VH-VL binders against Coenzyme F420 hydrogenase subunit gamma (frhG). Designs and how they scored, part 8

Target 1, 258 residues: Coenzyme F420 hydrogenase subunit gamma (frhG), of Methanosarcina barkeri (p80491)
Amino acid sequence: TNKIKIGHVHMSGCTGCLVSLADNNLGLIKILDDYADLVYCLTLADVRHIPEMDVALVEGSVCLQDHESVEDIKETRKKSKIVVALGSCACYGNITRFSRGGQHNQPQHESYLPIGDLIDVDVYIPGCPPSPELIRNVAVMAYLLLEGNEEQKELAGKYLKPLMDLAKRGTSGCFCDLMYDVINQGLCMGCGTCAASCPVHAITLEFGKPQGERDLCIKCGSCYGACPRSFFNLDVIPEFENINEIIANALKEGESDD

## First folded at step 20 (VH-VL)

Design j3 (from g1 with heavy chain Y56H, light chain N35D)
Fold by OpenDDE, fold request of step 21:
Structure j3 (fold): chain C 258 residues (1-258), chain A 120 residues (1-120), chain B 112 residues (1-112)
Amino acid sequence: as target 1 above (258 residues)
Amino acid sequence: QVQLVESGGGVVQPGRSLRLSCAASGFTFSTYGMHWVRQAPGKGLEWVAIISYDGHNKYYADSVKGRFTISRDNSKITLYLQMNSLRTEDTAVYYCAKRGKYWEPWFDYWGQGTLVTVSS
Amino acid sequence: DIVMTQSPLSLTVTPGEPASISCRSSQSLLYRHGDNYLDWYLQKPGQSPQVLISYGSNRASGVPDRFSGSGSGTDFTLKISRVEAEDVGVYYCMQAYETPRTFGPGTKVDIR
């Protein structure tokens, strides 16, 4: 009955994740109408301070030379029930591992860390950007986890569990995650996206499967974030129908064609 | 069957250069990063360098960094090690090595090695 | 760099008797998904190294079952249940946890 409070906290990043969320179109409208209030989003409105939130969607990594950013991320953790690393930058550092300066010309900003190195993170949503659908679904499931009935809470917990476990793995995005979560599970479709996304050419395809060089992997997480099957794993598959049903019901008359 | 054949070893004076080659066969060479490992006479094994499958990324041991260059020609299915400014401590049998399949990091195949002797 | 050590550095065994070699790393080689990035190699006299054990305990293809690897984290053991004449050589452990890869100093195994 009660709408949850969701905030978008933009750290150091390109804002592509927020754009992806926005790409949910009618789905986003449905969420904002019935399930969540967007109480913090600097791209939309200036706010003096970070408010109390049920869910913080944190986009981007944290510049260590920007003390304000460091304080903001800590404040976010204090003010939020659930902290979500939105996108591979927040999860693993991703492109920011290679960056000097942010969106502005700030060469003194030379060190960026994924948010998990500074605060406890509850949920990872890898991707660059994550699919609109995934972000939407996480928002819906977060709502159900907090405000749903016992059955809904249980199912929401199951849905989020893989993403929560991903957060527990840490802030290093090893290609081995793809190996164990996708390839070894028979979920790899041989699309080559992981190889294409690798900035250090540590991954290529052979016989329809990725080949990887551990010695060259810089653990940036780009490959995992880019993989279309990274989240769709065996932990989620058994509940797939139930999950889809609940999501569909939640998005009734506001469903996005994702 | 996988085969790695090193060549180019010999006796050289300190400060000179030498180029080693490793001819590969029996596997899709262009999809594998390749390694050089060396072994000084009567000593243990030392990792030297790695090159990515397409030659765009390279890492070196600190002991050879700035002096050695690993490269490859996928059209010739050959791995190279250009050794410049050679030192006496570079004296070793040099092996090219292939990693296992997919994500397997161990060296599943080694060449027979080529001996490089650096002496005045 | 990860420092690898082995003990003993030399071992003389009677054919048919068991042998045990220890390998220790300066930091844990255990990574995600339960894999220890520790490999064992044998270099027979006059030959190139050959892999015996991968991931700490996986016997490589063609390796006799008398060879076994155990351990996790920083301490690993290679065991030969019944040493044969063909097992003579130098055994190396290698970590593949991070670059540069590093080897143990080797253990020379001879038979009486």
Scores: ipSAE 0.794, ipTM 0.951, lowest interface PAE 0.5, mean pLDDT 92
Fold by ESMFold2, fold request of step 21:
Structure j3 (fold): chain C 258 residues (1-258), chain A 120 residues (1-120), chain B 112 residues (1-112)
Amino acid sequence: as target 1 above (258 residues)
Amino acid sequence: QVQLVESGGGVVQPGRSLRLSCAASGFTFSTYGMHWVRQAPGKGLEWVAIISYDGHNKYYADSVKGRFTISRDNSKITLYLQMNSLRTEDTAVYYCAKRGKYWEPWFDYWGQGTLVTVSS
Amino acid sequence: DIVMTQSPLSLTVTPGEPASISCRSSQSLLYRHGDNYLDWYLQKPGQSPQVLISYGSNRASGVPDRFSGSGSGTDFTLKISRVEAEDVGVYYCMQAYETPRTFGPGTKVDIR
């Protein structure tokens, strides 16, 4: 019954994360009908000032030479209960890390930062873009965390925990994080997506197993966000049917009022 | 058995050029980034450069940036260092080095080195 | 650039006597998953460097048990429980945490 105030704050990004959110189509309509008011989105709405928000979805990295963007990200933190880094650019810098001079090629390119270098961030949603389903699920769980009963809040917390833990870990997305979080956990399937996504050619495969050059890594998080197993949540497997039921009910077109 | 063999060192005058080679064997050269490390006579070790497994990405120490070029030929299983505009401070033994397996960062194999002397 | 320091810069030891070498970095070398990106190398007279200790504490293949590494973060120690004649050379620590890789100045170990 209570709607939460959600905003989309666009920093230095391609808008692909917002498009991925919009690819929930009927699910997005249901969310806006029942769960959330979109109170800020310069792409989709005419509100120009940053309002009070329950959840801020921040897309893109911050250009330090853009003083308005720097002030806007700080204002977003002040005006928001929950700040979500939406997409790998906001989480880790992604391709904009290459422009940061992280390899010290062009020191002036150090002008782009992931948002967590400037403000505290509560939840990461990595990906370029994250899947529409992941964004949707996080939105529903954020609603339950704020407005749900105690059982729903506990489930939402359990669901969001890996993404909140990523936010606490920081803004550096090193190839070595895949080694620790995926390969050492026995979760790697040898697909090569990490190597294909690396903008600096730091990763290759030998006999189906990733190899990497930490010295060439610009800590952009591209490989981490592209790996389907990098923040795999083993703790919610017993809750799988309950989570799916909640999401399915959130997406129904008017059948819940019978 | 992994082996790395440097060659091409010698005595040259300041401002001249020299090309070093490192012949590799005993591992899949084309899947490893490769490094150059140097050691001035009687002094400590200084890292010089890295090149990616495919040769497309390179990183240099500030002391050599703009003057040295690291390259590789995977068909010949050989690493190269082209040294231009040589200075007396470039006088050193030059080693090629290989990191450990997978993501292991230490240098598990080094060549025997080749001496470069830059003097008038 | 991460600055690496070593102490002492020179040691003379009696064979069979223990030795201890310290290495200090200007910033933490501890990665969030618990690994320290610090390695120890020995350069014997007339030879290229060879790795002794990886990740601060793991002995490399073929390294005798008398060598041990310890420490974390910014402070690391290499210990030789009983120095042998073959242990003569220069010992370097190296950080692999950040590019460019940097080495300590070296500790020359000689016997009396």
Scores: ipSAE 0.589, ipTM 0.852, lowest interface PAE 1.9, mean pLDDT 85
Fold by OpenDDE, fold request of step 21:
Structure j3 (fold): chain C 258 residues (1-258), chain A 120 residues (1-120), chain B 112 residues (1-112)
Amino acid sequence: as target 1 above (258 residues)
Amino acid sequence: QVQLVESGGGVVQPGRSLRLSCAASGFTFSTYGMHWVRQAPGKGLEWVAIISYDGHNKYYADSVKGRFTISRDNSKITLYLQMNSLRTEDTAVYYCAKRGKYWEPWFDYWGQGTLVTVSS
Amino acid sequence: DIVMTQSPLSLTVTPGEPASISCRSSQSLLYRHGDNYLDWYLQKPGQSPQVLISYGSNRASGVPDRFSGSGSGTDFTLKISRVEAEDVGVYYCMQAYETPRTFGPGTKVDIR
């Protein structure tokens, strides 16, 4: 079995996404033992040279006033087969959209962009943070996409398609997207997470469903990333049993899926 | 039925202040952002301001920014517009407007409007 | 700000005849999931505005079927198949794509 090379590239953010990945516990250990090598992670090792990677998990947005960060993200694209925007900051900017500079340690850092504004991104994993299981599953599917047989590659492609489609949509995440993709599709369970996540108070609940103000929406993607039913693709439902089985088999010696 | 009733309009001198009110009924006021829209006599419609459902977020047209303050009291089911440093060009009928349900951005209900005349 | 324009600014129509009003925006009002954030309003004499068309082509509740909206992106049209006396007033297009909301200058429709 050939192990793929995965790197974690940290831009401007809180490292919460990496922590979420780590929360897979035995599942993560299983992945690292059998399927992937972590070849880059500044949180764990102070190696500045970005290596060749099969998958780059990029966390955080990019500060435009930080030349090194801008160069690093470009280098990441150059050195990686698959670039994954890990978390809503990397996908849509999220809370970093509110940055205006003036921080005491780096007051000149004024502007932050999601990574898709600077490089081509293959896969979005929205969330703040994304669920551990989702990150894990994407890693497994990435492995199957690269190293699996033809059937496995096809299945992995189907699984990743919704997240790949998100990447194609761009770096703006509007509440209207959530309305279209979730509420209008009858997938909303009225949990209120979207409203709670909205930093500009554009969303609230009425009669168990969200509603909001387009005029106040800053398209930060917080609500979309926070919704447990977002980026759900109805087209893959027939394949869910197979997908779950593959994941379960891959992780049979690790933690079970919750 | 939904009702919006504006009040507080009148004649005022330039530089003075005026406070408008909009009493709402017939819908869950506290879950809707609310808008002010104005119309100068014989002229078109101009969007003025929006306030979030809980009053924590507000946006204004550039023409009124720094002079007007939109606010609300959900316990009284009332929307307000505090207008300071009034100018002659602020002369208009001021409408309270409600958006549609959910994410529907159009104004499905308007008040009758209240006339504000700024004149020397 | 998005600039809205309308043409004509006024028209006089014989009852029973059709009418057409054009609205243009300085940038596209089409969102990626297919909705155009363009609304049409009618303000009858002495009354408040009322919504006629939403999302460019959806008739509002209670609006007669003689009214229709069409167009996408930056060019929109409101049509009245057979103008009636009650249709007299000023018609406004409005973009709800971004803040601030902006209106067209209005089109005054009179009956001959």
Scores: ipSAE 0.791, ipTM 0.954, lowest interface PAE 0.5, mean pLDDT 91

